# Designs tried in a protein design chat: VHH binders against o75319. Part 1

No score or structure here was measured in a lab: all are predicted.

Target 1, 181 residues: o75319
Amino acid sequence: GNHIPERWKDYLPVGQRMPGTRFIAFKVPLQKSFEKKLAPEECFSPLDLFNKIREQNEELGLIIDLTYTQRYYKPEDLPETVPYLKIFTVGHQVPDDETIFKFKHAVNGFLKENKDNDKLIGVHCTHGLNRTGYLICRYLIDVEGVRPDDAIELFNRCRGHCLERQNYIEDLQNGPIRKNW
Below, numbering starts at 1 at the first letter of every chain, in headers, positions and changes, except where a header shows other numbers; Kabat numbers aren't used for antibody chains.
F, E and O stand for the ipSAE by ESMFold2-Fast, ESMFold2 and OpenDDE, each averaged over both directions (binder to target, target to binder). V2 = 0.75 x the mean of E and O + 0.25 x the DockQ between their complexes.
[cut] marks letters that were taken out.

## First folded at step 1 (VHH)

Design ea1 (framework vhh_etentamig_d1)
Fold by OpenDDE, second read of step 2:
Structure ea1 (fold): chain B 181 residues (1-181), chain A 121 residues (1-121)
Amino acid sequence: as target 1 above (181 residues)
Amino acid sequence: EVQLLESGGGLVQPGGSLRLSCAASGFTFSDYAMSWVRQAPGKGPEWVSGISGSGDSTYYADSVKGRFTISRDNSKNTLYLQMNSLRAEDTAVYYCAKDYEDSYYEGFDYRGQGTLVTVSS
């Protein structure tokens, strides 16, 4: 169905670019069919996403969707010029090594192919917070060598909301480095 | 009004089995993923298992994999947790939890009052 995710309205639609990175996090945009259940000011569609990104003088070069459903919007709702990647990511538990690798591989591939521009990697789950934050931080820690606390702080500040899941935070801070290849 | 009512808890010896049930009402049961969470004395809540709205996908915490089985009967608006090979560390209050959607997201918006599971010799 077209249920609005619980607490979805509580989160900022779009964060800010993470300085020193190509990442920007946002909550899941909802396709038009959801609008009838929302006040106009609450609406956040794929189109709205791109408008908000433009308002920040940025441009999306890739969207990584971590939600575990396909009901919220369709890739066809996105501009053809922006690649869309789905990585089904289960909530509650720390993403597995395969999920982490898929994310890293996608990011690395994007960076390799987009050296000549400054386009952003947009990452979202449902709220664009926990799963999104974990994978972004995991990448920064494992690939870029960023200190865990620095990565978490950076993400939280830029997203405008803090990671909430203790198991994610604990894994980032004290968990093992995951393989990058 | 959303209601979740857990049952089936009790005292069991290590290695024993229990089957928990959760009766749900006040919402379209099949439209939402459901989870079991537990809280042991002196510990924070721990996610145990989840199941998609349709029941076609199940998920487990590492601590219970191979021992616990989550299932649901959408025709009866009931969630189940079969717990086998129970251990002392499984002792906790077990809560039925309603997820945000039929997919497996972060957290839940409703939970029941819980049912106590005590594993002891």
Scores: ipSAE 0.028, ipTM 0.458, lowest interface PAE 3.0, mean pLDDT 91
Fold by ESMFold2-Fast, scan of step 1:
Structure ea1 (fold): chain B 181 residues (1-181), chain A 121 residues (1-121)
Amino acid sequence: as target 1 above (181 residues)
Amino acid sequence: EVQLLESGGGLVQPGGSLRLSCAASGFTFSDYAMSWVRQAPGKGPEWVSGISGSGDSTYYADSVKGRFTISRDNSKNTLYLQMNSLRAEDTAVYYCAKDYEDSYYEGFDYRGQGTLVTVSS
């Protein structure tokens, strides 16, 4: 059985673009097979994701999927025009340096190739909160020189939910900067 | 009933090797990512390695990279951890854990009873 992830219904589907960045965060879209367990207003499919992004007058140029599973939706459920990148990231633990470097590399590559447009990098884990917020904030701190508390506040405000895992928050505030090598 | 049964632990000298196994039953094994997690007495759990449902993607904690290899045999519903170049600090009870993605509050989903690995001096 396709059961709904714990607490998935507790979170807003899509946040707002983080001003001064190309990031937008959201919870994992769920493919059609999950809809039998959801009320119509609870549905958040890949199609619903793109409709909600358009309603904000934004356009996705890349999706980074941080979940450690492939059961929620398939890349084929996304428009062919939007690149999809999977970075398998284990929940509950602070992402390791290899995962952080993969995320930074993907973001840097997207920004370099998209200097002439305003397309967004969409980032999600299961809830679009802890792994998602950690990696976005880690990028802002390590690459863009944003102060940790400012990065966390910006993410929390734009996502509409505060980062909840204390180990993630502690690492962002007091952990070492992860250099490219 | 979902069940996970770890085996293969034992006493080994520093620099030695052990292969852990986890026999899974009660669910479609190939649909779920699996992990190995260890816990030394008096310490919190430490995630050590993970593998995707297909087996195509593997991940390791920095403390075990280059020494441990995770693998799975979906035809046998079995998860493995090959541990090489063992150190005293690898001494712990090792648990296998089913898919973290559906659980918000717990780091373990249907963890087994564990298998003890002791690296002697």
Scores: ipSAE 0.044, ipTM 0.428, lowest interface PAE 4.0, mean pLDDT 88

Design ea10 (framework vhh_etentamig_d1)
Fold by ESMFold2-Fast, scan of step 1:
Structure ea10 (fold): chain B 181 residues (1-181), chain A 123 residues (1-123)
Amino acid sequence: as target 1 above (181 residues)
Amino acid sequence: EVQLLESGGGLVQPGGSLRLSCAASGFTFSDYAMSWVRQAPGKGPEWVSGISGSGDSTYYADSVKGRFTISRDNSKNTLYLQMNSLRAEDTAVYYCARDEGYSDYEVGAFDYRGQGTLVTVSS
């Protein structure tokens, strides 16, 4: 279907690369069926995503899609040279340990396989903000040892929007480190 | 015009069971993930369960895991919620919804398109 997600127009399509990392965050691209409900300047298709990344002199090597649905675009709408990973993530709760570990595994695997290039990990949920920001910050805190407030500030600055969900912010600042053996 | 019609609610004692139904019309049902959302008296909406368009993937709030089962019949444009081992805390109006931002659970992002069905769990 072609209903525009709630508040989707309120957010910048693509943030900038988070310095010192391989992450870039963006809101969900919308396939052609959504274009009749959008003005030309509001369109943000999969093609638009890749054009905007190229305009920043960056290249995507992986897309991690955290949306709970598959209605916004199909993997076939992406260039076949860019791997696509779906991690279904419900937006109302702090992601569970299974979701966090899947995300960490994907990031670690990408970095191991791409140590000889500078390609980016593109991460998005519907708005590219709460679930996206949480999982990126959780990775930086748990794996890279970044201080929670520094991770959140870096994400907010580079995304161009601040994390909105207080339960996510509280978990990042004061919650337990998620480790597995 | 999108329409969703919920039914199957009622009064039930703790430990009992109910099956809710939602009849959908005005859109291609199989193209949309569907959810059940509930609103208890005096509280905000709570997402309960979701199902993919194909029906192959199901998701549950921690409060209902192991007790509720979501399913769908795409040939009949109908969504179901089987509720077992009901508790007083499950008392709410239950709404079915297309995935219209419910996955983000943003306050005020809900458009139910239906009247809801009241479930009261009480002795």
Scores: ipSAE 0.015, ipTM 0.276, lowest interface PAE 6.5, mean pLDDT 86

Design ea11 (framework vhh_etentamig_d1)
Fold by ESMFold2-Fast, scan of step 1:
Structure ea11 (fold): chain B 181 residues (1-181), chain A 122 residues (1-122)
Amino acid sequence: as target 1 above (181 residues)
Amino acid sequence: EVQLLESGGGLVQPGGSLRLSCAASGFTFSDYAMSWVRQAPGKGPEWVSGISGSGDSTYYADSVKGRFTISRDNSKNTLYLQMNSLRAEDTAVYYCAKPYYDDSGESYFDYRGQGTLVTVSS
């Protein structure tokens, strides 16, 4: 098997739906080949993801994968009924404007096509924390008009872990609003 | 065995252009996003540009945006970096990088080989 991402076991697999939004955040699911290095209670496969979402009485309508690799799982490992979007984001750096606009357009498109249901947009990076939290908060601030500190607090509470990257937090609080129009 | 072989570096005058190539082997090239990373004398590594496995999405550092273009040819397992309007501060060893995450998801590059030296004379 492949090596487990460092600290991956330290994070809650799936957060709670962010109230007032269609977002839910989680850490990267690991395909079956990783299970040889995991205890049964540590496993978090693509199927485990969907089971945990169902246990919360929620349903995924879109997955946005922000990792910079395809090694953790393949789109083919997901149910065919759930659209998958890959947005390659480099860790450590605040995502560039094109990445932010791509994320916003995907979210806006999903919401337009899903007005008649309550399906969720699932977002993840490796730990489901820094890149994931940044892009969700950026959307809430720039598109929904949420105050930066309120967006960050909401994400932290619902994810069950606080954003760790100070440059991401600083950009959210003090950075320019990225207009997509 | 993953092999990445960079070429195309050299000495160029400010305002000039160079095209870097990276020949990849030992893995399914189209399955991986690829990056160019540079290291200037006395500095740490700097991510320059990235491209998705399909080639549909490209990403650039602010320092090179509008001047550099990343591309790939999956039929030839080759990654390219077209560098235009070169500046003295672009002087660095350029590495072709296959990404992976380790150290808590922080490390996102595999360095392979010696890289290719780009020197922009003043």
Scores: ipSAE 0.015, ipTM 0.233, lowest interface PAE 6.5, mean pLDDT 86

Design ea12 (framework vhh_etentamig_d1)
Fold by ESMFold2-Fast, scan of step 1:
Structure ea12 (fold): chain B 181 residues (1-181), chain A 122 residues (1-122)
Amino acid sequence: as target 1 above (181 residues)
Amino acid sequence: EVQLLESGGGLVQPGGSLRLSCAASGFTFSDYAMSWVRQAPGKGPEWVSGISGSGDSTYYADSVKGRFTISRDNSKNTLYLQMNSLRAEDTAVYYCVKGYTDEYDSRPFDSRGQGTLVTVSS
């Protein structure tokens, strides 16, 4: 269906690049068929995403889509020059260890192959907040050794919205470090 | 309008099996992924399993992996969930949902049926 996701309009379309990292977070882009349900200033299509990234003087090198649906947009709606990776994650639950491993592997692979440029890893779920923030913070904590509260603060500041789900926050602050496998 | 009708629930002993069915109408069934979601008494919804429109890809929650099997018959517009090795913790109302859903809050789904109750007790 073409209904707008619950609370989608409440969030900024795109955050800022997280300093010291290659991450940028955003909410899910909505394909052209959703625009009849939106005011012009509310539209955020795949084209709008790339325009907003360019306006920040940044360039995407990878999109990681964490939603459990393909109804919002198709990979074909993205520029053919930008790789797209789908990692199916269920909302409101902390991602499992297999999902965390897939995310870390994708990020590490991108960084290894893009060491000679400054392209960004774009990460989104439906709101670009809870699943997105969790996986980015989990990567910073487990791989880069960032303190949990510092990772969360950095994400919140750059996304422009604070992580909302207490189970996600609790796992980041007090959960075990995942060593992959 | 989307219509989904679940069936096959009932009372079963721990270790038993049940097969749930969902009859779908009002849309081109084969074009859409389908999901099973459950809600235990006093708890929020929990996603259980998903299947692609073609049936070629299946996905499971860790709590049911190896015990449950999702399948579909596109010629009959029917979704199935084969549940084996049932545990008390599987007690819930099971709902058929059109598509994959990436948010499970206490709010109702637009494309959700009335559900079928599964009770696992000794």
Scores: ipSAE 0.017, ipTM 0.218, lowest interface PAE 6.5, mean pLDDT 86

Design ea13 (framework vhh_etentamig_d1)
Fold by ESMFold2-Fast, scan of step 1:
Structure ea13 (fold): chain B 181 residues (1-181), chain A 123 residues (1-123)
Amino acid sequence: as target 1 above (181 residues)
Amino acid sequence: EVQLLESGGGLVQPGGSLRLSCAASGFTFSDYAMSWVRQAPGKGPEWVSGISGSGDSTYYADSVKGRFTISRDNSKNTLYLQMNSLRAEDTAVYYCAKSLGYEDDWSGYFDYRGQGTLVTVSS
């Protein structure tokens, strides 16, 4: 389909780089077939994503796509120089430990391979908020030792929208640390 | 453990109407987008209609838009498809399907479908 995701227009396309990290969060880009249902100022294609990142004087080195669908855009719509990783997440539910491990492994691998540059890890789900914010915050808490409230506040400020799912917030604040690499 | 049971199919004349029902159990019904999928004799499955978990957003295939109406009653864990102005081309087994992922991720990935209910449109 070509149906615009619920509430997709309500969110800023791209957040700001999260200071002290290599993360930047955004909502899902929509391929050209969706643009017939959008005003010009509402369009956010894969090309628009890279233009907005460049406007911030940043460069993407990896995209992690957390959506459970392939209908929004194709990996082929991205520059060949930017790796694309799909991690299927169901949404609504807190991601399981296997998903958390895959995310951490991808981030750690990217950081090891990109020690000599300042390229960013772009992370998105449908809205670039709940699944995206959860996994980024989970990484900061479990791997970098950031206090949960500080991780959440940093994400909320940089994304320009606050995490909405109470079960995600609860797990970040009071759930167990997942130590798997 | 997820169970979906379709009903309401039958024989109807062209231009007629039928209302399909799907009784769902084994999951939190209101948390998931639901769809109707049909399979005509000798053909592959075709997605027909979808509805968000809240019921606030509905989606239709071009072939049925304006003729079919999807709805749900979350208090009864029941999904409905009101089919009007039926055509011979609508003849198919109709399946109720639970969508995967967040409510907006109804992209044709379905966890489960039921046994189906046969709709035959013939004079």
Scores: ipSAE 0.017, ipTM 0.299, lowest interface PAE 6.2, mean pLDDT 87

Design ea14 (framework vhh_etentamig_d1)
Fold by ESMFold2-Fast, scan of step 1:
Structure ea14 (fold): chain B 181 residues (1-181), chain A 122 residues (1-122)
Amino acid sequence: as target 1 above (181 residues)
Amino acid sequence: EVQLLESGGGLVQPGGSLRLSCAASGFTFSDYAMSWVRQAPGKGPEWVSGISGSGDSTYYADSVKGRFTISRDNSKNTLYLQMNSLRAEDTAVYYCATGEDYYDTSGHFDYRGQGTLVTVSS
């Protein structure tokens, strides 16, 4: 049962660092068992992730995995030096306040511990788009005071793909600010 | 290879209860988040509930919160949905599904069973 996630090939593996932030978004890396179903140019393993980020002259200091599964890769497939945080996030629905709080807490903790470096927070769901973009934009809006449309535009441009879920976009633009961080 | 077999549907009166089961085979069950999805006559599929591979995290659609309980027994490769306080609007075919692709698309399932019909009617 190592099927490639639907539409996974349609998305760029990794976006660009979001300027003025410590965020970088990407689609889920797939462990080596998936590579038989992929052409060489389609492969995006955990190793490939780190190589692509290094090619941008960036370094990961934290990975936040928002998928609601553990089948794509294991934390053990990541370099030992990079912390991994799993936040099981149900897609389709706007993330609940507990999930939003967990994300904000993890980001704030990372930033406090990494004041003296420029390491990035890598965030992904399956496609690195909807759940990923929502939580990054929610953080920028609620914690950093970025205007919703500016946060969304910045994410879309840097990810190379636009947020697709209208309920997520609507919540970002018109939803309440969550104060619990 | 992958097979999902639902059971437990039937006719029930409003306010009644049913317990649905889904027997899974052909994959490492505990590695997959599982979902219940329903489709009422003439409507598109509606996600009802989800559970993580370990069973530690559960989520529910607002329409069923407080009435339905999702659970799993990884030793038996079985997913359950306990449905209480059933309403006429719960009438649907209920499908067991592996759900990660569903969450990132407009309702596509990795794997989906044949379904079990639940009719809530007096």
Scores: ipSAE 0.024, ipTM 0.375, lowest interface PAE 5.2, mean pLDDT 87

Design ea15 (framework vhh_etentamig_d1)
Fold by ESMFold2-Fast, scan of step 1:
Structure ea15 (fold): chain B 181 residues (1-181), chain A 124 residues (1-124)
Amino acid sequence: as target 1 above (181 residues)
Amino acid sequence: EVQLLESGGGLVQPGGSLRLSCAASGFTFSDYAMSWVRQAPGKGPEWVSGISGSGDSTYYADSVKGRFTISRDNSKNTLYLQMNSLRAEDTAVYYCAKDTYSYEDSGTYPLDYRGQGTLVTVSS
């Protein structure tokens, strides 16, 4: 369908880099076919994404797409120089251990291969908030030893919007550490 | 135009098995993730399972993990749900859905691209 995602216009297109990390979060870019339903100031295409990242003096080295759909944009709409990884992640539910493992593996691999640069890992779901914030915070807690409340506060501040799903917040604060062994 | 037709529902005893099918038309089937969503009597819709367009990735609700298996045959434009070890709590109308969760955080599951559903009743 050609429908704009619910509440998509309510969110900032791109957050700020999370200091001390390689993460930047954003909402899903929408390909050209959606622009007929948007005012010029509402457009956020794949091209717009890269322009906004450059405006922050940052550079993307990887995009992780957590949406459960392929309708918003195609990997071919991205520059060939930026790797794209799709991890189909269902909304509303806390991501399962397999999804968490895939995310951690992708992040660890990127960091190992990009020690000599400062390129960012761009992460998005539909709104760039709940699934995106959960997996970034889960990584910081489980792999980097960040305190749950500190990880959540850092994400909220840099994204410009607070995590909304209470089940996600509760799992981050009180759930088990997923060790991926 | 997009059309989805579910089949395979029926009455089954607890512990039994059923296989649901969904015949899809009107779109390039392999380009889209597909899901099964169910609605039990007097309850709202519950997402059950999902599968990527290629079939390489599958996902399950905690309530059905280890009992249900989602699969697809892209050459036949058909989605399947193999349901084993059925429980009374699995009684619901089962719907096939295209691009499920595109409208996440709206409070309801998308109504677009689901068919009439197929009724599964698990009862002794």
Scores: ipSAE 0.015, ipTM 0.250, lowest interface PAE 7.1, mean pLDDT 86

Design ea16 (framework vhh_etentamig_d1)
Fold by ESMFold2-Fast, scan of step 1:
Structure ea16 (fold): chain B 181 residues (1-181), chain A 120 residues (1-120)
Amino acid sequence: as target 1 above (181 residues)
Amino acid sequence: EVQLLESGGGLVQPGGSLRLSCAASGFTFSDYAMSWVRQAPGKGPEWVSGISGSGDSTYYADSVKGRFTISRDNSKNTLYLQMNSLRAEDTAVYYCARHYDESGYEYQHRGQGTLVTVSS
């Protein structure tokens, strides 16, 4: 299926860098085969993603793709210089501990390897909102000791959209801290 | 157009095993991650397990981890769920799902389901 993801057009393509962090969130880029169903101003390809990041005077060093599908774009559509990591996550479900651990490990590894630069970790799901916001906030809370409400507010402000799923918000605010194994 | 047909459900005693199958048609099977979703009587849908399009990555809900194994045969367009050490709480209709990613369970293409009853 070459259908546009539900509500994909409702969201800003790319947020702003989250100050004090290396994170930037965006919605899923769509490869050229989707463009026949989009107006020119609605297009958001992998190339468009990198152009928009550059327009903010930022540079991506890693993309973490949280979608549960491979149909939107291929890793080969990305520049060879930018690592791509796929972590399959199911929508609507709070990610399990193993998924949370994989995300934390990837982020920690990137930060250790990129101490001498200011490159960003780009994180996306389909809308760049619920799964994306959950995992970024979970990292900030569990690893960096940020208060849950502060992490959520920071993400919402920088993404330009508020986290929508109450189960995700509830887990961030009141759920257990997911410590490393 | 997109069709998913589950089979293999039945009545089994606690501690027993069942193997579910799902025959897929109407799309390029290997391009899509697939899931098993279940719905117990009087409950909402619960995601059980998922597998990447290539079959290289598998994922499980905590409630079934270590007991269930998801697999696929892309040459036959078939998804499988091997269920071991079954418990009464595993009683549900099991659905094969081509996940619509963010849309979640209610917007996925799914089949008619196959009933699994675990009872003594």
Scores: ipSAE 0.018, ipTM 0.320, lowest interface PAE 5.5, mean pLDDT 87

Design ea2 (framework vhh_etentamig_d1)
Fold by ESMFold2-Fast, scan of step 1:
Structure ea2 (fold): chain B 181 residues (1-181), chain A 122 residues (1-122)
Amino acid sequence: as target 1 above (181 residues)
Amino acid sequence: EVQLLESGGGLVQPGGSLRLSCAASGFTFSDYAMSWVRQAPGKGPEWVSGISGSGDSTYYADSVKGRFTISRDNSKNTLYLQMNSLRAEDTAVYYCAKGLYDEDSGYYFDHRGQGTLVTVSS
């Protein structure tokens, strides 16, 4: 089905690069079949994603897809040059430690392999907000030593929308640091 | 195009077991995560369980964890839900869904079948 995700139209398609990091957050791109129910200015396909990133004078080097579904677009809809990583995350629940470690491993690996360029890590869930913001902030807090409130503020400002899920915010502010083992 | 056909529902006593099946066609089954979603009379839909396309990752709602087991057989294009220790509150129509619900999107049913009724009588 061509059903547009609930509230998807309410969110800005792509945020800005988070200064001092390689992260950029966006809402899920929707493949061509969804465009029948969208006005031209509402369309946000994989192609539109790359055009909007380029309009900011940025370049994607990795996409991390946090949605639990594969209905929105296919990896084959992305340029062959951009790696795609799927990390299945369920809604409403704080991601488990294994999911957090997978995310950290992917980010660390990308940064090591891309020391000589300024390419971005694009992260999205359905709205590019709660799961996306949680994992990016968790990385900044645990790996880069950023204060939780500063990480959240940076994400909210650059995404253009505030994290909505109180359990995610509470875990970021008061939860344990997830260490590598 | 996408076709999902649930079976295995019925009347069962509290503490009993049922196995639900979902026969899928019209898409490459192994490429897609699958879910079980239920809707009790007069209530909104509730996501119950999900499984990745490969079957390597499984997820459960807190209400069913330890009692229900999701599995899939990609060679047969079939999704399963083994339901043990059934309770009156498990009474619902159970739907097989292609994909999973979206976070904060109201448990959107990607593609779902006609459902199979499970009634747990006391």
Scores: ipSAE 0.015, ipTM 0.278, lowest interface PAE 6.5, mean pLDDT 87

Design ea3 (framework vhh_etentamig_d1)
Fold by ESMFold2-Fast, scan of step 1:
Structure ea3 (fold): chain B 181 residues (1-181), chain A 121 residues (1-121)
Amino acid sequence: as target 1 above (181 residues)
Amino acid sequence: EVQLLESGGGLVQPGGSLRLSCAASGFTFSDYAMSWVRQAPGKGPEWVSGISGSGDSTYYADSVKGRFTISRDNSKNTLYLQMNSLRAEDTAVYYCATSYDDYEGTPFDYRGQGTLVTVSS
């Protein structure tokens, strides 16, 4: 269905680039079929996403889609020049080690292949908040050695919304480092 | 318009096997990732397994990994769950669901009536 995701309108479409990283977070873009249920100022299509990124003087080099659905937009709605990676991630639960590994592998591969440019890794789930924030912070903590509270603060500030799921926050702060990933 | 109809549940002994089916209609089946969700007596819903629209990617809850296999036949609009090495803890009503990415709500857009699986000695 063409039903707007619950609470989707409550969140800013696109955050700011996270300084010192290649990450930018946003909520899920909605294809044109959803626009009948939205006011003009509420619309956020794939085209709108790229326009907003350009308005920040940034360029996307990869989109990682963490939603557990294919109904919001099609990869074909994205420019051919921007790779799209789907990592089906169930909400409410802390992502499992396999999901964390896939995310880390994709980020590391992108960074290795994009050393000579400043293109961004765009990450989204439905709201661009909990699954998105968890995986970005997990990467910063485990791979970049950032302190958990610093990673969370950086994400919250740049996204414009705070991580909401206590189990995600607790795992980031007190959980084991996934060093094997 | 969207309809999901589960079948294949029943009574089975521990260590046994069962195959669940879900007939889907009213939507373009191959465009939707599908899930199996179960609800045990006295408990909330638990996501069990998921499969991408193409069938190329499959996902499993840790409790069933290595025992259950999810598959689909897009030409028949049918989703399957092959359940092996069944345990008493697998006793639940099993629901076929379209994957719904809801931050606060259910992990499915549409859900069938369910099929009861009882694992008992």
Scores: ipSAE 0.017, ipTM 0.352, lowest interface PAE 5.6, mean pLDDT 87

